# Designs tried in a protein design chat: VHH binders against TATA-binding protein-associated factor 172 (BTAF1). Part 1

No score or structure here was measured in a lab: all are predicted.

Target 1, 176 residues: TATA-binding protein-associated factor 172 (BTAF1), of Homo sapiens (Human) (o14981r1278to1453)
Amino acid sequence: AFLNKYKLHGILCDDMGLGKTLQSICILAGDHCHRAQEYARSKLAECMPLPSLVVCPPTLTGHWVDEVGKFCSREYLNPLHYTGPPTERIRLQHQVKRHNLIVASYDVVRNDIDFFRNIKFNYCILDEGHVIKNGKTKLSKAVKQLTANYRIILSGTPIQNNVLELWSLFDFLMPG
Positions, changes and structure headers below are counted from each chain's first letter, unless a header gives other numbers; antibody chains are not in Kabat numbers.
F, E and O are the ipSAE of ESMFold2-Fast, ESMFold2 and OpenDDE, as the mean of both directions, binder to target and target to binder. V2 is 0.75 times the mean of E and O plus 0.25 times the DockQ between their complexes.
[cut] stands for letters that were removed.
The coordinates of atoms that the task and the answers printed are left out; those that the model quotes come from them. Centres of patches stay.

## First folded at step 1 (VHH)

Design e14
Fold by ESMFold2-Fast, scan of step 4:
Structure e14 (fold): chain B 176 residues (1-176), chain A 127 residues (1-127)
Amino acid sequence: as target 1 above (176 residues)
Amino acid sequence: EVQLVESGGGLVKPGGSLRLSCAASGFTFSSYAAAWFRQAPGKEREFVSAIYSGGSTTYADSVKGRFTISRDNAKNSLYLQMNSLRAEDTAVYYCAASEPIQAELKPFQTEGGYDYWGQGTLVTVSS
């Protein structure tokens, strides 16, 4: 039922001709909602809500945060823009537990890998994932240390339109 | 060289129990994530349960509370304890393993998340 719902959700997003960023937001919101409902019902530790991570080029981190805010209410996805100088990032590390989505650049994740590798994510999404094509780089080695239930690599730049229909889909698939 | 071999399948009545085993060879099993998938006649393969290298587990909604996944790294083995079996649990059950560190990341609750697969063992729940 769970995987069948997300498979159908993904197919519907593809049918709408939406870009990969919007499709990813759709999947993240749906999964976080379902996992929370499962935990409320079962009370099992294995069902406890987990955060997700988006790793992207530094110029795209603000774009991801803005798109999440545009297409999804904070009660479904509450993004943390993990950015700034080392002192600011240490401060942000204390806030991570208050968010269910973390958006960070490749360089920042690499620099702070000792922090990120200690977190179990639900989703880890690599935007412009061709940047890790060379397995010998420090960047490639760092992102491979991340732990997640789902790992997704996106390639290319998505074309995005107004998606009021996607909001309606979220409301339908995530009641309450 | 890498091999996964399932065993323990068979015919069982509704409400019965079965324990499936998967023997891994040709690699260091302890560092791999492992999972059970199943495929009923005429349907696509679906996720059943996964266990990560650190011991954390996840289950499909349809099997929660009835099935238990476990591993024995010393024996390079993966297990699935199936209780309270239902007719809809009838399927070929596959074990799968995911390499610990790869260049490409894959979704762990879908077929694409796994690099190695067994040949499957048939479980039939019928009176």
Scores: ipSAE 0.000, ipTM 0.121, lowest interface PAE 14.4, mean pLDDT 72

## First folded at step 4 (VHH)

Design k01
Fold by ESMFold2, look of step 10:
Structure k01 (fold): chain B 176 residues (1-176), chain A 126 residues (1-126)
Amino acid sequence: as target 1 above (176 residues)
Amino acid sequence: EVQLVESGGGLVKPGGSLRLSCAASGFTFSSYAAAWFRQAPGKEREFVSAIYSGGSTTYADSVKGRFTISRDNAKNSLYLQMNSLRAEDTAVYYCATGSILYPYQEEGVEWAEDYWGQGTLVTVSS
């Protein structure tokens, strides 16, 4: 995939073909492998591995975890299913160091934004990212607090040519 | 106790070939990545190649297309086929595994240290 080779930000719209989830898994696995290799070579602190984050609708978090397990061994991607009531999520927060991928729903990220905004992610992927097209919602404002080297929006719906929707999506992709 | 033992090094002429082997014991070899590193005289140890448990491989640019890493999980062995050898390939070659290749642990396994073999010398000269 082109975006993998050049490590680009972007929006993946693939209504047909291979599916956005699988393409994203390929991008994540490739870059995490490369960063682990570079850290092994150099032992440089700047090359230390960073986790990635997938944010998706709550009904899809289990699907993401299952797809990662189906197509990748845990040495490439080891997902943490960040879900459940607040007590369980606090427990999961203590386990983050054991995983290189966190999968969480939009509402969970919003509710726990204090936890998420202070993590530096390698990739941040928004599945069904049209949910942030209204840039003034609490959800959109929370998601824009996330810090990542690379940001990707996955959408199966057409991006409508509404100026405010386009700017909210681009603001996430290029938050500067 | 984790043990990694390299063999197959030796003297070879430029353009020649060698195959290095690494025998692994004391852990479930098939579940973990393994790698080759090398250290030339007066230089720091450098990455050569890695192979992950699912079979994915990576190579340093300097050896890509000339070296092939492989593993035989039934024999708990890691291999490096080195072709088209050059003088700059002269080094002690090390087999490695451990946390340096797995910054995040697989479920149920904790590695306190990186594991290295003792090395095998490869000399490429006329």
Scores: ipSAE 0.000, ipTM 0.178, lowest interface PAE 14.4, mean pLDDT 73
Fold by OpenDDE, look of step 5:
Structure k01 (fold): chain B 176 residues (1-176), chain A 126 residues (1-126)
Amino acid sequence: as target 1 above (176 residues)
Amino acid sequence: EVQLVESGGGLVKPGGSLRLSCAASGFTFSSYAAAWFRQAPGKEREFVSAIYSGGSTTYADSVKGRFTISRDNAKNSLYLQMNSLRAEDTAVYYCATGSILYPYQEEGVEWAEDYWGQGTLVTVSS
């Protein structure tokens, strides 16, 4: 993928939601496979397997997990559906190491940011990422605490608003 | 190749202090979680402290308030400042790093992928 090859962060805009999801899945699967192979060969720390994170609306978390399952075998992508009440999420935190993809809603990530901000992710994908256009919200501030090699914003809504909103998105993509 | 080399261990009296160091090569500490573990004679290896990529830290209950974990990015080194040492702190101390660290004391600490050093012996005795 272009973004991976050049280690770029970016915004993917597509009118068709399925296209963005599939494209993202392919990028994730390809990179995780590549990293796994390189790590197996070289044992270099920079190739060490890292999980990826998909943050999306609550209604889409199950969809993401399902779509991953449809298009990718578990040997390449093994998604964890990070959802449920706090007690359940604590249990799920113990399972994160057994997965290379975490799918969670914006609200869950915000609430459990102390957990998520301490994980180095390979990819951090914000589905419907326009929700963080307001940089002053608790959500935006939480999401921007995430650390990842690559950051991607998926949105079907064109950015039509002011410079501040655009800046908020770029602040996530390119911190500092 | 990733390599971790611990140093700073030795004999110290109760109430004394030691500072352990872990020099890393082939990897950057700032990019990954790092931790100290220890193994006392006849006991299982146990979690001591961790520092996450984001800089947050965690400690085992037994060392809270006495030990401090830190890192120097310029030197690519991990440290463990141990104060108010006790006889029960006697152990071989190991440096470790991994992509994901779960510092759950009740259930142990889990790593996704990890590297370990050879360890350095700390003996606390009067």
Scores: ipSAE 0.007, ipTM 0.264, lowest interface PAE 8.6, mean pLDDT 83

## First folded at step 13 (VHH; from G1 with I100Y)

Design G3
Fold by ESMFold2, look of step 13:
Structure G3 (fold): chain B 176 residues (1-176), chain A 124 residues (1-124)
Amino acid sequence: as target 1 above (176 residues)
Amino acid sequence: EVQLVESGGGLVKPGGSLRLSCAASGFTFSDYAAAWFRQAPGKEREFVSAIWSGGDTTYADSVKGRFTISRDNAKNSLYLQMNSLRAEDTAVYYCATGSYLYPWQEGVEAFDYWGQGTLVTVSS
């Protein structure tokens, strides 16, 4: 578990410093590969590929894109760095089926929520997810409009100390 | 397997109305964008309208205000209500969907699955 690695500091150093970002990339790549294999085998539409989304602070979007490129070949995860001024973002929206992962900041997702709410995601990962702990903010209400099969919230605070907080946030993101 | 079946085409006079239907099987329609395209004789297939997974809709300029796209997720069906029909609306109409569709992708190449089409003829 990710928490076990943090609890055992020496293991993190001996494990080559794997962090929550790399653990998340492994989850994304593994499930996307599994869905693609099931679709190729069965041709069932329930297995048709869906993209995934990473939402993070704006200073981290480049880091996420770089880490995906380092860890995964584009065959498994091909990230779209959804960033820039509104005119550039509109151009990014015109791309067709070139990417299976979108990386965007919280503010960009809020500003472009009409675009993001019109995509069904496989995974939605909220990095530094404590920013949505208050469900009444404009940011939290925007994030509520996202739809995904699975949701993951990453935080700098150890997960065992935030289990109830994370569950509360996760319940908000999983309406019904 | 994925199957799209259009119905509701026919002959109609200018100014008239038709409602097209597309029944889908083998997938969850609401997870993906769904669109109508049309192809007039001798022309390339062109975008008519789409409904995106979040429920927002887009329309080609030539049909805005006259056509309405909708879907019924419980019946896994897509509809196109076509009002104030004109002769230039004569075409074979196709229902389409695909994976990895981003809003507002309206090109033919964005869609993986197509029905066989239903003919709409608008003639005096």
Scores: ipSAE 0.382, ipTM 0.729, lowest interface PAE 2.6, mean pLDDT 77
Fold by OpenDDE, look of step 13:
Structure G3 (fold): chain B 176 residues (1-176), chain A 124 residues (1-124)
Amino acid sequence: as target 1 above (176 residues)
Amino acid sequence: EVQLVESGGGLVKPGGSLRLSCAASGFTFSDYAAAWFRQAPGKEREFVSAIWSGGDTTYADSVKGRFTISRDNAKNSLYLQMNSLRAEDTAVYYCATGSYLYPWQEGVEAFDYWGQGTLVTVSS
């Protein structure tokens, strides 16, 4: 993928919801497969397996998991639907290592930021990522604590020409 | 090639302090979780402490309050400050790193790369 090849982060503002999801799934699957193969061969640190994270509205978490299952074998992408009450999420945390993709809602990520912030992700995808346009919210601050090789924001809504809002988004994409 | 080299081990009296260092090469240490393990004679290798990618730290109950793990990003190094050392702390201490490390996973199997170890002997 273009973003991977050039180590770029980006915002995808395609109005095609399904298209963005599928494109993202393809990127994730391809990169995870590539990393796995390279690591198996070389054992180089730069190729170490890393999970990816999809953050999305709660109504879409199941959709992401389903779509991944439709388009990808579990051999390539094995998503974990990280959802439910806190007690359930604790249980799921112990299963994370068995997966290479975590799908969670914004609120869940915010609530469990102590868990997520200590995972190095390959990809971090923010679906409907315009929700972090306000950099002062707890949500925005939590999401910006995530670490990843690649960061992608998916949004179907036009981004308003607000300098602060744009900065918040770019702060996520290019931290530091 | 990934390489971890421990140093700082030695003989120390009970109640004493020691600072271990782990110099990493072949990767950016700060991007990943790192941990200290130790193995006493006749015992299995056990988790001592970890620093996760986000900077949080975890300690085994046996060393909590006495040991401090830290890292220097500029030097690409990991450290273990050991205070109030006890005879039971005697072991070969290993630096480790790897992928897919999470705060709750402290097993040896979670780590891919290991140093050769440095011996710490606590004795009167």
Scores: ipSAE 0.268, ipTM 0.666, lowest interface PAE 2.4, mean pLDDT 87

## First folded at step 17 (VHH; from G3 with S53H)

Design J4
Fold by ESMFold2, look of step 17:
Structure J4 (fold): chain B 176 residues (1-176), chain A 124 residues (1-124)
Amino acid sequence: as target 1 above (176 residues)
Amino acid sequence: EVQLVESGGGLVKPGGSLRLSCAASGFTFSDYAAAWFRQAPGKEREFVSAIWHGGDTTYADSVKGRFTISRDNAKNSLYLQMNSLRAEDTAVYYCATGSYLYPWQEGVEAFDYWGQGTLVTVSS
């Protein structure tokens, strides 16, 4: 039995020893596959495809792209590594239709928030989510403009009883 | 099934106004971008205007300041208010949307679903 005292909406528990990144990839790939199959069969509005977004520290963006490719390369999850200087990011914006997953750093999302806020995501995953614990930063305010059907925070930082930090995470997980 | 149905086209004099409507069905309209394109006889289909998921809008240079795109998500409807019409605006107007439709991508190839079109004729 495991003690899951601090579970929040969209926070993954690593009860199976697979790691939170792999569990997230499985959830993304499974739901994207299911939505694509159901859309092809029924043409329901809820199944029409939407991309997903992973936001993480800049040192981890390449790792996320590599992990997705390692475990899910067969048309189910096609990541775009959204990195580089502004000129390169503009070029990448013209390529996003070929991808159903965007992987970007927190600073890149903040800098390009006008682009990201104009996309509805299926999943929005914040890796190392402690970076939005202070809800007053420009970074936290930018990240909270993102819209998604499902929001997940991955964190190695204990979720504490500090009400401002918890409120900032909660505000992201359950906007409004 | 995803369906888009345009209406509101017609004959109008230069300098006049016309309002196009596009009824969307079979998908959650507010989750996606929507756009207007037009095609004059013998010409390629060209971008007119788009409204993106977050509400930002873009316009072709030829229509800026004269046309206004809007969307009513509760009614699943897209609109194009066309003012100060000119003969060069004569065309069949199409509404469009698509899956994985990302901001600022205004090419025909970015859009997967199209309406039947509605004819706008600007003539004395």
Scores: ipSAE 0.490, ipTM 0.790, lowest interface PAE 1.8, mean pLDDT 79
Fold by OpenDDE, look of step 17:
Structure J4 (fold): chain B 176 residues (1-176), chain A 124 residues (1-124)
Amino acid sequence: as target 1 above (176 residues)
Amino acid sequence: EVQLVESGGGLVKPGGSLRLSCAASGFTFSDYAAAWFRQAPGKEREFVSAIWHGGDTTYADSVKGRFTISRDNAKNSLYLQMNSLRAEDTAVYYCATGSYLYPWQEGVEAFDYWGQGTLVTVSS
């Protein structure tokens, strides 16, 4: 993909909800597979496997996990549904190493930002990413602490013509 | 090729201080997590401290308040400042990193790159 080849970040605005999800899954699966193969062959540090993160509304976390399971073998993409009460999430943190994809809601990521900000991700995908358009919210600040090789915002909602809101989104895509 | 080289070990009296260094090549510490382990004579290798990708740190209960882990990105090095050393701190100390590290995972199995170790002896 163009974004991967040039290490670009981007916003995908598509009214086709299923289309953007599937496209994202394909990108994730392909890249994880490629990295795993290259690392197995070369043992180069730049090829070390890294997990990916999908952040989405709580109503969509299960959907993402289901779609990944539908279209990808666990050999390529093995999602962890990171959800539940705090005690459950602590348990899940110890299982993360068994997965190469974490799916979590915005609120969960916000609440557990101390955990997530200490992970180097390959991809960080913000589904319905317009929710971070306000850069002053606790949520926006938390999400911007995430680190990834590639950052993607998915949104079916048109981006508003507010410069501050746009800046908040770009700040996530191109931090620092 | 990933390589870790520890240094700074030696003989120190109880209550003394020592600073260990780990020089990395073939990768950058700031991109990953790193940890210190130690192995005392006749004991299993045990977790000492880790610095995760985000910069947060974790310590074994036995060293909390006495040891400090840090990294220097410019020098691509990992450090362990050890204060108030005790006889039970005597061990070979190892620097470690891994290809798939997550916070709060402190087992040796989580790490796949290791240095040769540096000996720390605390004795009066």
Scores: ipSAE 0.411, ipTM 0.730, lowest interface PAE 1.4, mean pLDDT 88

## First folded at step 18 (VHH; from J4 with L101I)

Design K4
Fold by OpenDDE, look of step 19:
Structure K4 (fold): chain B 176 residues (1-176), chain A 124 residues (1-124)
Amino acid sequence: as target 1 above (176 residues)
Amino acid sequence: EVQLVESGGGLVKPGGSLRLSCAASGFTFSDYAAAWFRQAPGKEREFVSAIWHGGDTTYADSVKGRFTISRDNAKNSLYLQMNSLRAEDTAVYYCATGSYIYPWQEGVEAFDYWGQGTLVTVSS
């Protein structure tokens, strides 16, 4: 993908929510496949497998997992639905290595930020990423602690011309 | 290719201190988790400490409060500061790293790359 080739971060705005999800799944699957092949061949550290993270509203976590299952073989993407009460999530943390994609809600990521911030991700996708437009919230601060090679914001709403809001989004995309 | 080289081992008296170093090549410690393991004579290799990608650290109960793991990104090195050493700390200490390591994984199987080890002997 273009963004991967040039190591770009970006915002994907599309009126059709399904299109963005599918596109994202394709990007994830393709990259994971490519990395796996390169690592198998070269054993270079830069090609080491890394998981990806999709952060979305709680109502969409199941949808993401289902859509991944429909359009992608588990050979390429094996999503973990990271949800449930704290006790369940602890259990899931021990199983996460079996998966190369984690799907979690914004609230769950915020609550378990100590876990997530200690993972290097290949992709970090924020679905409905406009929720972090306010850089002062606990949520936005938590999300900005995430580390990834590539960062993508998916949003169906036009980005408002508020400099502070725009800055918050770009701060996620281009940390530092 | 990933290479890890431990150093700093030696003979020390009980209550003494020692600092181990692990120099990495073909790998960047800041990008991945790293850990120290140790293997005493006649025992299995056991987890000592880890520093995860985000910089958080974990310690075995037996070394909590005495050992400190750290890394230097500029030197691409991992360290283990060992204080208040005990006879039971005698072991070969190994530096380890790996791919696809998540926080709180403390098993030897979680790590793919290992150094040759450095011997630490605590004896009066």
Scores: ipSAE 0.529, ipTM 0.780, lowest interface PAE 0.9, mean pLDDT 89
Fold by ESMFold2, look of step 18:
Structure K4 (fold): chain B 176 residues (1-176), chain A 124 residues (1-124)
Amino acid sequence: as target 1 above (176 residues)
Amino acid sequence: EVQLVESGGGLVKPGGSLRLSCAASGFTFSDYAAAWFRQAPGKEREFVSAIWHGGDTTYADSVKGRFTISRDNAKNSLYLQMNSLRAEDTAVYYCATGSYIYPWQEGVEAFDYWGQGTLVTVSS
């Protein structure tokens, strides 16, 4: 895809109902496969493996994990469903090396931001990303501490014509 | 290729100080965790300290308050300031990093790339 080829960031809107989740899985799987193959062949530093992160509403985390399992072999994407009370999440933190994709809700990422900010991601995908449109919220400030090579916002709703909302989204997409 | 080169080891008396350096090359140093491990003669490598991608640090209990880890991403360098050295700190010190090193994982098995080590000897 054009965004990946030029290392660009973007917003993906589902104006045709084509399944933003499946489109995102294709992007993730394709890039992770390409990077793994290049790294195995060449040992180039830009191809050295990094995990990806999907952040979504809590009701959708299971859906993301299920969709990845349906459409992608674990060899290419091996998701961790990062959920549960604090004790369970601490246990999961010790398992993430076995996984190259973490799926978590917005509140969980905010609550555990010290863990997530200490990981560099290949992709960071915000599903229903309009939740960070107000840049002043604690949630928006926490999510903006995440670092990634590529940042994607998914939304089923067109972006509002509000300059402050656009600036908050751009701030996440282009943090420098 | 990923390369890690330690320096700064030597002989020091108990109570003294040393500063270890690790020069990193062949990868985007700031994207990954970096750690110091050490290995005394006849012993297994043990964790000393790590600095994680976001800048948080952790330390083995035996070195807390005496050792300070830091990194300079502009110079691709990792440091270990060792103060109040004791005889039990005698070891070869290794710089380590790797892919998929997630926060708080301090086992040797979590790290993929290692330097050749620098010897620190603390003796009276």
Scores: ipSAE 0.493, ipTM 0.798, lowest interface PAE 1.6, mean pLDDT 80

## First folded at step 19 (VHH; from K4 with A34M)

Design L3
Fold by OpenDDE, look of step 19:
Structure L3 (fold): chain B 176 residues (1-176), chain A 124 residues (1-124)
Amino acid sequence: as target 1 above (176 residues)
Amino acid sequence: EVQLVESGGGLVKPGGSLRLSCAASGFTFSDYAMAWFRQAPGKEREFVSAIWHGGDTTYADSVKGRFTISRDNAKNSLYLQMNSLRAEDTAVYYCATGSYIYPWQEGVEAFDYWGQGTLVTVSS
């Protein structure tokens, strides 16, 4: 609620892995619900629905989708597990309109950045977001092409006090 | 309220050029994909071109190499530069936008808001 009100971007560092996921899901679900209700009521363009994106390690994409399904009705969050070989992902690109949440791995987002960079997201969540601490990598450059109203980095590891690493993270959170 | 107003239509000879404009208001223009559609007499409305949020563009095969879509976010305007016009390009051209517009979606159903259209007639 605080982040939404002030359009703040943030880094969530918590040792509780599952806690971060659940918190993120609650934020996503709450905002999507609120936007949907407001749009239904007012039909204001500023309330038009936008999808959200969760980027995470490949081992966690299924977990995110499962957790969303467990805690949220599809009325509020309808996740798309954006995974598989390139041919499958092309098929999925034509189905994304049916979903308001896309879950994809860092590598997949990197490889399909031409698709993702052309979407305006409501939320962009980077799980284990410390992976973009090196701003010179192809991955970091790709992720920084993403556009969202709100950007969140989730990390269970302490952020190192390295100016360049911190800069890379903040560059994602506060582009331009 | 979302408003889209097309302009620039008219009569042009085959091989000629025309530039259409769409003035948008009522929403954050830069946040949304924009598209051009057209409807010829007695035909269904068809996709012409789209410019996505990231700036990439797509075109119907029938207009590739001849038409160019562009936008000016500062002016909340969408454009369609039409070159080498043909008789079969005769149609009412519509500007469109919508929510949940993802790249490569070219169906009419993907778009929620439409302009009134502007008539383009290509005739000798």
Scores: ipSAE 0.324, ipTM 0.679, lowest interface PAE 1.5, mean pLDDT 88
Fold by ESMFold2, look of step 19:
Structure L3 (fold): chain B 176 residues (1-176), chain A 124 residues (1-124)
Amino acid sequence: as target 1 above (176 residues)
Amino acid sequence: EVQLVESGGGLVKPGGSLRLSCAASGFTFSDYAMAWFRQAPGKEREFVSAIWHGGDTTYADSVKGRFTISRDNAKNSLYLQMNSLRAEDTAVYYCATGSYIYPWQEGVEAFDYWGQGTLVTVSS
């Protein structure tokens, strides 16, 4: 709520497991619902819908989709599981209009970065975000091409390593 | 309220050029894909060109090499430079956008907001 109110970005470091995921789903669903309601009421520019993106390890993409379905009706948050070989992902690109949330793995986002960099997101959430702590990797450079109103990094491990590692994370949070 | 207003249409001879403009208001222009569509007399509305949030562009095969789409985010304006015009380019040209338009969607059904259109007539 606080990050949305002031359009801030942040790192959420929580060893509580599914606590981070549920908190993130609440933030996504709440903001998407509020924007949809205000858009219907007044057609304000800030309310015009934008999709959100969750980027996570490939083993967690299904979990994210399942958790969203468990806690939200699809009218508020309708996830697309963006996965599979390149031909399937191209098919999914043509279906994504009806979905307001895309869930994809880091390597898939890197491989399809031309698709993702051409979308403005409302939220971009990096689950297990330590994967971009080295700003020189191809993965980190690809992920930093993403644009979003709000950027959140989720990590189960406290992030305090070296200056360059921290700067890579902050560089994502504060694109300039 | 999203508003799109096209201008720049007119009568032109084959081989000639026109530049269409679309003035956009009521939304954060730079955040969204913008597209041109056209509808010839007696035909379905068809995709012409799009420019996506990240700046990449796509074109219908029928206009590649002749038309150039561009946008000026500071002026909230979309443009279509049309060169080497042909009789089959005669149509009402529409500016379009929408909330969940993902790259490379070029169907009419992907777009939610439309201008009133500007007529382009190519005749000798």
Scores: ipSAE 0.564, ipTM 0.843, lowest interface PAE 1.3, mean pLDDT 80

